VHH binders against q9p7j3. Designs and how they scored, part 213

Target 1, 174 residues: q9p7j3
Amino acid sequence: MILPLFPETQVHVFVYENVSNCAAIHEQLISQNPIYDYAFLDAATILYKKQVYSAIIRALEDRRDEQMKTKTIHSEVILSLSPKTEISSAFRQFSMTKKSKNIVVVKIDSKLTEEEEFERLDKLVEGNRVEFSDEELQKLIDFKVLKKNYKLDPSTLENPLASILSSIALRGYS
Key: E = the ipSAE of ESMFold2; O = the ipSAE of OpenDDE; V2 = 0.75 times the mean of E and O plus 0.25 times the DockQ between their complexes.

## First folded at step 15 (VHH)

Design dd16 (framework vhh_5j56_2; at its last look DockQ between E and O 0.16; V2 from the best seeds 0.00; counts 0 for: pae O 5.4 > 2, placed apart)
Fold by ESMFold2, look of step 17:
Structure dd16 (fold): chain B 174 residues (1-174), chain A 125 residues (1-125)
Amino acid sequence: as target 1 above (174 residues)
Amino acid sequence: QVQLVESGGGLVQPGGSLRLSCVASGFTDFTFDDYAIGWFRQAPGKEREGLSSITYSSGDYTSYSDSVKGRFTISRDNAKNTVYLQMNSLKPEDTAVYYCAAGWELSYPRDFDYWGQGTQVTVSS
């Protein structure tokens, strides 16, 4: 898809469940293999589509404004999910790990259609693709992790969207 | 909470050697092998300098700053949750407090968010 504020930027988001090869993908990410130039997120940390799109928009705004803190737009998406500015903690909290079971995968600056990008990605990920939707994401979330990552209490956890989006939007300003 | 404790510092003559140890503990949801470990140093009145780092993923990947490459060697004993810095051919300008630090190994660029208290190394004749 193309975001109206960023008309020259095509973005695709995929969700996979029951992924069996996260350890192998992790090794490729450590070696910076360009075939794996995506943001690989642990789905246990993602409850809403808007959570992902807000992080993408924040990363693109920071790129436009020459304020990126990381080396690629995909690493910047991972940082942008975090309410804090520390790169290591953002990756620890939101990125796919060697032990992840379900993932959300983001491609920014794609030159391919969604189907073409999926065909490439499906060769890399051993798992089952599901729809990128709030309905599917809620099946994969770990609410204990969500609460910890965004410091939600019981009153906000029942309707956490505004708190989460505010954390993403206000990162670095408090 | 992750804790790092350095040891092995001390007084040594120029040209001598020291071996520093960094013992890690307090991992809750993750293990020692999820982290990259780095060594840093800071002399009084100077900025902290990164020296070396080591990752785990299917083998140890190491890096060194130009100031220590060829003289210092980083290594890792995962059974003991320990990283070592072997320092050879020491010079007076190596005098500093040496710190180990831990960061998520996938971080790009490399970043460290847990730090030890430091160990003093003094090189003088």
Scores: ipSAE 0.362, ipTM 0.711, lowest interface PAE 2.9, mean pLDDT 89
Fold by OpenDDE, look of step 17:
Structure dd16 (fold): chain B 174 residues (1-174), chain A 125 residues (1-125)
Amino acid sequence: as target 1 above (174 residues)
Amino acid sequence: QVQLVESGGGLVQPGGSLRLSCVASGFTDFTFDDYAIGWFRQAPGKEREGLSSITYSSGDYTSYSDSVKGRFTISRDNAKNTVYLQMNSLKPEDTAVYYCAAGWELSYPRDFDYWGQGTQVTVSS
């Protein structure tokens, strides 16, 4: 996948449900295994494709402008999902945990085709791949978590996408 | 910036024990419990080597180099922003400056980003 604003950067996004080895994946991240160079998101916190894309774009913009707050582009994607400025808070809100069951995996700067990347990632994730679509994401979302992460109320829940995108865009501006 | 201060070094006889402490401060976007902490040492004329590391989010995941395994134990107290290195059965070859280092444990790939000034450990009869 190529983003129009960043034509030189190839991006892939995958969704897995019923993942059984999130704890093992977490251990590999801790051990700094370079094979696991992805952004692993908890699918319970993601409602829209545009939510993910907005975070990716913001991370890429931060990198372009040499204003990244985190060390890696994938960590910056996780930070970019959050309305909060604290990195630790963003990770607690959106990053995969040991207890996660469904995940969204983002790869930036891929040198592989989507199919090749999938084959590579499929060796790391023990779960079922589903389509990266609003329909599939809607099946995996935890609205309680979503409401908490973006402070959604009855008025903003009428159009949650607008509220989410605004939160992402306005982070650090106030 | 995150600051690390080592203490507990000194002179000890072979077979003796020391307990090193590493106190961390200056956290902003991260908290102490988000950091992996590692102990390193450098002897005169030798390269710096990693000895042990500990994380928190993974349930105090620990690792040890072969040179210290079975003799050294790493632990942490998050309430005190402190990591400890219990060193037992010390040998003359353990003489070195010992450093603690910190890095965001979920930032990957990464190296340790912050280092202490070091504490001298001398093992001699």
Scores: ipSAE 0.020, ipTM 0.400, lowest interface PAE 5.4, mean pLDDT 90
Fold by ESMFold2-Fast, scan of step 15:
Structure dd16 (fold): chain B 174 residues (1-174), chain A 125 residues (1-125)
Amino acid sequence: as target 1 above (174 residues)
Amino acid sequence: QVQLVESGGGLVQPGGSLRLSCVASGFTDFTFDDYAIGWFRQAPGKEREGLSSITYSSGDYTSYSDSVKGRFTISRDNAKNTVYLQMNSLKPEDTAVYYCAAGWELSYPRDFDYWGQGTQVTVSS
C-alpha cells in the first residue's frame, strides 16, 4: 500500500487466523531475532483497517518529525494504537501474546515485495492467511478487549470507529 | 503507579565491588515479571548510557554494553520484585548516578516507561 503522505514508504499488513505457534514467535520477539522484525498484533484488538493505518501514519509522522518514543518503527506502530503514551501499556494492550490465536502483522520499510513477505511469514507463522479487510477483522475482534483498550461507553461500542481514530490521532495530547 | 527504588550505591576504592538493587512496587494491571529491567548511568556533564538489561520471560536474555562486559552481571529475583547489578573491578570512570528502568519486554531495550531516582556510585581512592 502507498500512503499519500508517505509515498516512498512500503507498508504490508497480513492477517493470520488459528495460529498454533504464538509461543514460539513470542520467544523469537523476546530474543530480538531480526528475522521477526515486524509489528505482531493480537487480532482481538483490531476492528478496522483504518485503525491499523491510522497507527501506521501516526508512527511515520513521529519518525518524520524525529519524535519517536521507541527505537523501531514497528514498536512505534504498537505504541500508536494506544490512547496513552506509556509503552508498556501499549504492548500489553495490543501486541501478540504466547496465548494469542489470531494475529495482525505489520511490515514497514520492507526490502521485499508483498509476495516475498507472504512467503517469508508463512514459514514463521503456523496459521491460515486471510484477507486484510474489515469483514475478516470483525470475525476476530474481542469487543471486551476493544472496550477496555479504548475505554468505550455502550453508546460508542455501537459505532466505535470515530472514537478509536480520534484516540490514536490525539494520544499524548490533553 | 509503578515505582523503582535503587540502593547499594556508595564510595568504593578502585578495583572494589558493589551490588546495586532495584526494588519495584506499585503494580496494578501488571506484575513485576511482566517487565524487562535495564540499568543505566549518567556522569556529570555526560549523556545517560545503557549498561545492561534483563527480560521477564525466563530471565535468560541479558545484554551488556562493551564498557561493562565481563565486569558487571545483571540478575533478577521475581519473587522479591528485585533486580541486581553486581559490579566488579570498579574503575574511577564508573563514577556516576546509576538508574534502573522498567519497560515491556517486547519493546526495544531502551524503550523504558518507568525510571528510578538513581543511586550515586563514586569510585575513588
Scores: ipSAE 0.015, ipTM 0.425, lowest interface PAE 7.5, mean pLDDT 84
ESMFold2 (binder alone), look of step 17: mean pLDDT 81; pTM 0.823

Design dd17 (framework vhh_5j56_2)
Fold by ESMFold2-Fast, scan of step 15:
Structure dd17 (fold): chain B 174 residues (1-174), chain A 125 residues (1-125)
Amino acid sequence: as target 1 above (174 residues)
Amino acid sequence: QVQLVESGGGLVQPGGSLRLSCVASGFTDFTFDDYAIGWFRQAPGKEREGLSSITSGSGDYTSYSDSVKGRFTISRDNAKNTVYLQMNSLKPEDTAVYYCAAGWELSYPRDFDYWGQGTQVTVSS
């Protein structure tokens, strides 16, 4: 995808359902295997494409302004999904776990095309790749998790988009 | 607010050993075993260097920088909210202030939220 404020930045987002090897992926992430340099998110936490886009834009703005709190752009995306600035809280809330079944994977600054990243990721992730769309994300979301992560009132759960985007845009100030 | 306190530093002769302890407190929403812990050092005139890390939970994975592999061992005791760094075969170049840091395991070893104040280790005859 192409972002209007960052037209030269290569961004790819992938969605996988029914992933059977999350524990193995998790081990590769904690061992710092450079092949796994992506943001791996639990799809239970992502409801909208705009949620992911907003976190990516915020992370890229912080990198541009030399204000990143984390050491990698992918970690900054994970942090940017959280309304708080505590890195550990953001990772606990949004990162995949050994028990995750559906994941959203973000790649920034890829030297590969989207097709080549698909080929690479399909070898690492044992699951079914689906379209990055609001329709597919809505099948994978856990509303209990979403409500807790963004501190949503029960009435806002029916249309939480504005609250989520505001939380991401104002992270560290709310 | 999570707080880390290092102890066990001091003066030791070359070839000697020290065990550093890092005690954590101030947990509200998470517990000690939710955090990965790392050891770092800062020597005079040098940049801060990462030395070792241990993952969350029971500490199934550990890592070591090339400068300390085979000489240092990291371990954790979750019942005591403590992580240890056993330092053997100490050399004068190991002289530094040693810090522990806590972060989430998937952000580890790159990103840490909490840092201790440090403990001085001096290796000199």
Scores: ipSAE 0.119, ipTM 0.531, lowest interface PAE 5.5, mean pLDDT 86

Design dd18 (framework vhh_5j56_2)
Fold by ESMFold2-Fast, scan of step 15:
Structure dd18 (fold): chain B 174 residues (1-174), chain A 125 residues (1-125)
Amino acid sequence: as target 1 above (174 residues)
Amino acid sequence: QVQLVESGGGLVQPGGSLRLSCVASGFTDFTFDDYAIGWFRQAPGKEREGLSSITSTSGDYTSYSDSVKGRFTISRDNAKNTVYLQMNSLKPEDTAVYYCAAGWELSYPRDFDYWGQGTQVTVSS
């Protein structure tokens, strides 16, 4: 996907369910293997496509403005999902763990086509790729996790989109 | 806010040993067990160098830079909110201010959120 405000930036988002090798992927991420240079998110934390896009846009804005807090754009996406400024909190809340079962994977600045990235990533992830859509994400979300991460009251859980997007856009001031 | 305090530095002769301690406090949303801890050093006129890290929880993963692998050992005692760096076979080149830092295990070391003020290690005859 090409973002209208960042047409020069290639963005791909992948969703995998029933992933059996999260522990192996996690080990590659700890060792900082450059083949795994993606943002690996736990799908239990993502309810909407707009949630992911808002974090990507925030990260790209921070990169444009020379205000990135993290070393890589992919780490900045993970940070940008969080309403907090602490990097550790953002990773704790949103990144995949060795026990994750469903993941959302973001690639920014790909030099490959979307199909070529699919081929590459399908070799790294032992799971079923599904469409990046609100319908598919709603099957994978954990509302207890979502409520904790964004500090939602029961009344906001009925329609949390605006609250989530405000938390991402106004991180530190929401 | 999370705070880190290093101790155990000092003057030793080449071939000597020191054990550094890093004590953490100030936890609110998360506990000590949730943070990865790294040891870093910086000598005058040189860039900061990452030495070793230990992941959150039981310390399932440890890493060491090539310059210290086999000589330094990192460990943690979660009951005491403490991480240790056992330094053996010290060399003059190990002279530096040593820092501990706390962050997440998947973060790059430069992205660790909290840094101690450092403790001086001098290896000299």
Scores: ipSAE 0.516, ipTM 0.748, lowest interface PAE 1.8, mean pLDDT 88

Design dd19 (framework vhh_5j56_2)
Fold by ESMFold2-Fast, scan of step 15:
Structure dd19 (fold): chain B 174 residues (1-174), chain A 125 residues (1-125)
Amino acid sequence: as target 1 above (174 residues)
Amino acid sequence: QVQLVESGGGLVQPGGSLRLSCVASGFTDFTFDDYAIGWFRQAPGKEREGLSSITSRSGDYTSYSDSVKGRFTISRDNAKNTVYLQMNSLKPEDTAVYYCAAGWELSYPRDFDYWGQGTQVTVSS
């Protein structure tokens, strides 16, 4: 994928459902195994492709402007999904857990092609790959989680896209 | 707001031992058990160095920097909202202000949100 403001940055996004080894992946992430250098998100928190893209763009802008708050670009993507500036809150809200069943995986600055990343991730993730599409994401979302993470009221919940994108773009101006 | 308070620092002779304690309070949405805790130090004229971390809950995973591995041991007592750093075989090079920090277990320790005020450890005659 090519981003207009970052045409030389390689970005890949993958969706897995019915993942059986989230606890094992979580242990690898805790130990900071470099093979697992991805943003591993709980799919219960992601409703739209644009939500993920907006967080990626914000993270890349922060890196370009030397304003990253976290050590890695993948951690910055996780932070960028959150309307809060607290890193722990962002990870608590959006990162996969040992109990996760469906995940969204983001890779920035891959040295591998998209096909090679698929082959690599399929060895790490024991689940079923599905298309990164709004239709597939809608099947995996938890609206209670989404509502809490973005502080959506019932009227906004029927069409939350604009509120979510505004929260990502205006992170820090609460 | 989450607050961390370190204690147990002081003056010790080379080869001696100290146990640092980090007591946490101020939890609202989550409990002490939900946070990973790390120990860091900063010596005069040097950058802050990560020493050790322990994951949330039972501390299923611990890590140590090469400079302290085999000499320092991290542990947690969730009933007391406390993390300990047992420091053995102390060297003059261990002289620093020691900090504990709390964060999410999947974040890098340098990215932890809550930091204590620090406790001074001086290793000299």
Scores: ipSAE 0.352, ipTM 0.681, lowest interface PAE 3.0, mean pLDDT 88

Design dd2 (framework vhh_5j56_2; at its last look DockQ between E and O 0.37; V2 from the best seeds 0.00; counts 0 for: pae E 4.4 > 2, unsure alone 62.9 < 65)
Fold by ESMFold2, look of step 17:
Structure dd2 (fold): chain B 174 residues (1-174), chain A 125 residues (1-125)
Amino acid sequence: as target 1 above (174 residues)
Amino acid sequence: QVQLVESGGGLVQPGGSLRLSCVASGFTDFTFDEYAIGWFRQAPGKEREGLSSITSSSGDYTSYSDSVKGRFTISRDNAKNTVYLQMNSLKPEDTAVYYCAAGWELSYPRDFDYWGQGTQVTVSS
């Protein structure tokens, strides 16, 4: 995918369910192995495609404006999902953990086609690829986690999209 | 909410050793072994300096600032929710309040949002 305001930036998003090796991926992320330079998100925290795209757009805008708080665009995507500005809490809330079962994986600045990027990623992730779609994401979400992460009240839980997108867009303005 | 308590500070002669402890508690949704722990120090009138950090991954990933490499060793005991800083070959310039801090271990860059109250280390003849 290519965003109109970022025409030279190629983005790929993949979803895996039933991942058996999140602990092994976790070890590679701690060691900052460059082969694993993706944003690995816990799918239990992602309800909509637009949630992911909004975080990507926010991260790219902050890079363009020289306002990034983190060292890579992928770490900035993880921060951008959070309504808060604290790096550690954003990673705790949205990043894949050793215990994750389903993940969303984002690659920004890819030089590869989607299928070429998938070929590389599939060697790293032991799980079943599913479509990046609202239908598949809704099967994987944990609504208790979603409510906590975005402080959703009962009136917004029926259709939380606008509240979530507002939280991402307004981060830092309180 | 995660809470951190340092201990083991004190007065020591140059060339001596101290071992600091950082005990963590207050976990709710996650466990101690998902947090990176760092040691920092602050001398009077100086900015806080990062010294060392450790994750809980298999094979423990550690880091050290240039000012303490080879003299200080960080370690952790997850069964006791404790991280240690072994400080050897102490010098007068190591005099400071020492703090431990905790943050999510996958944070990149490493970031800490829980802090202890600090323990005084004084290196003097």
Scores: ipSAE 0.250, ipTM 0.667, lowest interface PAE 4.4, mean pLDDT 88
Fold by ESMFold2-Fast, scan of step 15:
Structure dd2 (fold): chain B 174 residues (1-174), chain A 125 residues (1-125)
Amino acid sequence: as target 1 above (174 residues)
Amino acid sequence: QVQLVESGGGLVQPGGSLRLSCVASGFTDFTFDEYAIGWFRQAPGKEREGLSSITSSSGDYTSYSDSVKGRFTISRDNAKNTVYLQMNSLKPEDTAVYYCAAGWELSYPRDFDYWGQGTQVTVSS
């Protein structure tokens, strides 16, 4: 995928359900194995495609403006999903855990095609790939987690998109 | 908000031992056991070097740099909000200011959110 505001940047987003090896993936991430250089998100935290795209765009803007707070663009995507500026909070809120069942995987600056990244990820992730779509994401979301992460009240939770996007775009300012 | 305080530094002879402590306070959103803790050092005119880390909760994972592996041991006591670095077989090249830092276990050590002020370790006769 190519973003109109960042046409030079290759972006791929993958969704996996019923993942059985999250503990093994987590160990590889702790060891900083470069093969696992992706943003691994818990799908329980992601409701919309626009949520992921907004975080990617914010991370790319911060990189362009030399304002990244983290070492890698993938860590910056995780941070950019959070309304807070604390890196630990963002990872706690959005990153996959050993107990995750469904995950969203983001790759930025890939030298590979989407098909080649899929082949690579299929070897790393023991689960079922589903379409990156609002319909599929809505099957995997945990609204209790979403409410807590974005500080949503019950009225906002009925239609949270604008609130979520505002939180991502204005991180630290709203 | 979160604050880290190192202690246990001092002067020691080559081949000696020291135990450093890092006490954490000021937690509001998360508890101490949810943070990974790392030990780092910096000698005058040198880059800051990562030495060891211990993951959140029970400390299921520990890591050590090649320069200290086999000589240093990291451990944590969550009931006391404390992480320790046991340093054995100390060498003159271990002389540095030692820092602890708190972050998330999947974060790069340079991205840890909270850092202590450091404690001086000097290895000389």
Scores: ipSAE 0.548, ipTM 0.770, lowest interface PAE 1.7, mean pLDDT 88
Fold by OpenDDE, look of step 17:
Structure dd2 (fold): chain B 174 residues (1-174), chain A 125 residues (1-125)
Amino acid sequence: as target 1 above (174 residues)
Amino acid sequence: QVQLVESGGGLVQPGGSLRLSCVASGFTDFTFDEYAIGWFRQAPGKEREGLSSITSSSGDYTSYSDSVKGRFTISRDNAKNTVYLQMNSLKPEDTAVYYCAAGWELSYPRDFDYWGQGTQVTVSS
């Protein structure tokens, strides 16, 4: 996938449900295995495609402007999902854990087609791929976690997307 | 907010040894065993440099800079929320303020969010 604002940067997003090896993936991330160069998100914290795209765009803008707060573009995506400025807080809120069941995987700067990237990633993730869509994400979301992450109240829950996007955009400015 | 307190610094002769300790507290989002810990130092007029890092509960992923490899050893005791830096064969060039830092384990070893106040290490005859 190509984003209009970043025509030279290829981005892929995948969703997996019923993942059985999140603990193993976590170990590979700790060991800094280069073949695991992705942003691994807990699907329980993602409600909309636009939420993910907004974070990706912000991360890419930060990179373009040489204002990244993290050391890698994928960690910057995770940070960009959060209304908080601390990297550790962002990871606690949105990153895959050892106990995660469903995940969203983001690849930035891919040199492969979507199909080729999927084949590569499918060797790393033991789970079922589902469509990256609002419909599928809504099946995986934990609203309790979502409400906590973005401090949603009854008034903002009427239009949660607007609140989420505002939180992402205003991080570090309030 | 997570707080880090370094101790164990002091004056030592060349060839001597010191053992630094970093005690962590104030955890809210994570537990201590979920943090990667790193040691840094800054000498007068020089930039801060990374020396060593250790990952969290998965254990035993350590890194060392070339300047301290073979002389320094990092370890942790999760039951005490403490990380140690054993420094052997100290040289005058090791004179600096030594800092402990903590970050989420998935950011190891590159990103750290919390820093201690530092402890002075002086190596002189």
Scores: ipSAE 0.040, ipTM 0.456, lowest interface PAE 3.0, mean pLDDT 90
ESMFold2 (binder alone), look of step 17: mean pLDDT 79; pTM 0.806

Design dd20 (framework vhh_5j56_2)
Fold by ESMFold2-Fast, scan of step 15:
Structure dd20 (fold): chain B 174 residues (1-174), chain A 125 residues (1-125)
Amino acid sequence: as target 1 above (174 residues)
Amino acid sequence: QVQLVESGGGLVQPGGSLRLSCVASGFTDFTFDDYAIGWFRQAPGKEREGLSSITSSSGSYTSYSDSVKGRFTISRDNAKNTVYLQMNSLKPEDTAVYYCAAGWELSYPRDFDYWGQGTQVTVSS
């Protein structure tokens, strides 16, 4: 996919449900295996495509402006999903865990085509690939997790999108 | 907020050994077991260098830079909120201020959120 403000940046987003090997993936991430250089997110935390895109755009803006807080663009995406500035908090809130069942995987700056990334990821992830769409994400979200991560109050529960996007764009500035 | 305190530094002769300790406190949202810990050093006029890291509660993954691999060993005691760096076969080139840092286990060690103030290690005759 092509982002209007970053037309030269290749972005691929994948969604997998019923993943059985999250513990194995987690081990590869801990060892910093370069084959696993993606942002692995817990799908329980993602409600909208725009949520993911907003975090990607924020990370790319931070890279453009030479103000990334983290070593890699993929870590910056994970940080950018969080309303907080603490890196540990962002990873706890949004990254996959050994116990995750459904995941969202983001790749930025791939030298591979989308089809080639699909082939590669399908070998790494033991689960069912589904469409990256609001409909599919809404089947995988955990609303209790979402409410806690974004501190959603009763007034925002009927339409949380604007609140989530504001939290991503204005991280650390309340 | 989380605080880290290094200890065990000092003056030692070439070929000697030191064991550094990093004690963590001030946990609110997480416990010590949730954090990965890394050791870093910085010598005068040089960039900060990552030396070793150990993952959270499992402690199953450790890493070492090439400059210390085989000479330094990282370990943790979660009951004491402490990480150790056993340093053997010390060289004058190991002279530096040594820092510990704490962060999430999937973060790169350079991105760890909490840093100690450091402990001086001097390797000289």
Scores: ipSAE 0.556, ipTM 0.787, lowest interface PAE 1.8, mean pLDDT 88

Design dd21 (framework vhh_5j56_2)
Fold by ESMFold2-Fast, scan of step 15:
Structure dd21 (fold): chain B 174 residues (1-174), chain A 125 residues (1-125)
Amino acid sequence: as target 1 above (174 residues)
Amino acid sequence: QVQLVESGGGLVQPGGSLRLSCVASGFTDFTFDDYAIGWFRQAPGKEREGLSSITSSSGKYTSYSDSVKGRFTISRDNAKNTVYLQMNSLKPEDTAVYYCAAGWELSYPRDFDYWGQGTQVTVSS
């Protein structure tokens, strides 16, 4: 999909459920294997497509304005999901872990088509690919994790979208 | 809230050795073992240079810049919340303030949240 504010930037987002090799992927990320240059998110933290797109847009804005806090655009996406400004906190809150079972994978600046990225990722991720849709994400979310990450009170849990997007846009303010 | 304190700097003659220590404290949700640690330096009028890094836990992976590879060795002692940089065959161009930095394991080796105040190393005849 093309982002209106960044029409020349290629963005692909993939969702995998029942992933059996998260520990192996985690090891590759620690070793900085360039083949794994993606943002690997725990699907337990993502409720909406707009949540992911909001973080991507914020990361691209920070790159455009030379205000990135991290060294890579994919790390900046992970940071941008967090309402806090600490890189370590953002990774702890949103990045995949060795124990993750469902993941969301973001690729920015791909020179490959969506189909070619699927072929590449399907070799790295041992799981079932599903549609990047609000319906599929809502099957994978952990509401306890979502509440903690965005400091949601019980009254906002019925419709948390505006609070989540505000937290991403106003990162570090609240 | 993580704090890092460097020590072990000082004056040394060319060809000499120094061991720098970086002691970490202030952990709340996670322990020292969960953090990757890097060593950096900055000389007057120059950009900050990354020298070496060690991954979380046992330190399974280490990296070194070309300028120090073969001369410097990074290691960690998790029981003491400490990372070391053993510097051998020191040269005048190694003169700089040396910094220790800590980051979450998946931000290694690129991004660090927590930085020490630095320790001065001077290599002179």
Scores: ipSAE 0.308, ipTM 0.653, lowest interface PAE 3.1, mean pLDDT 87

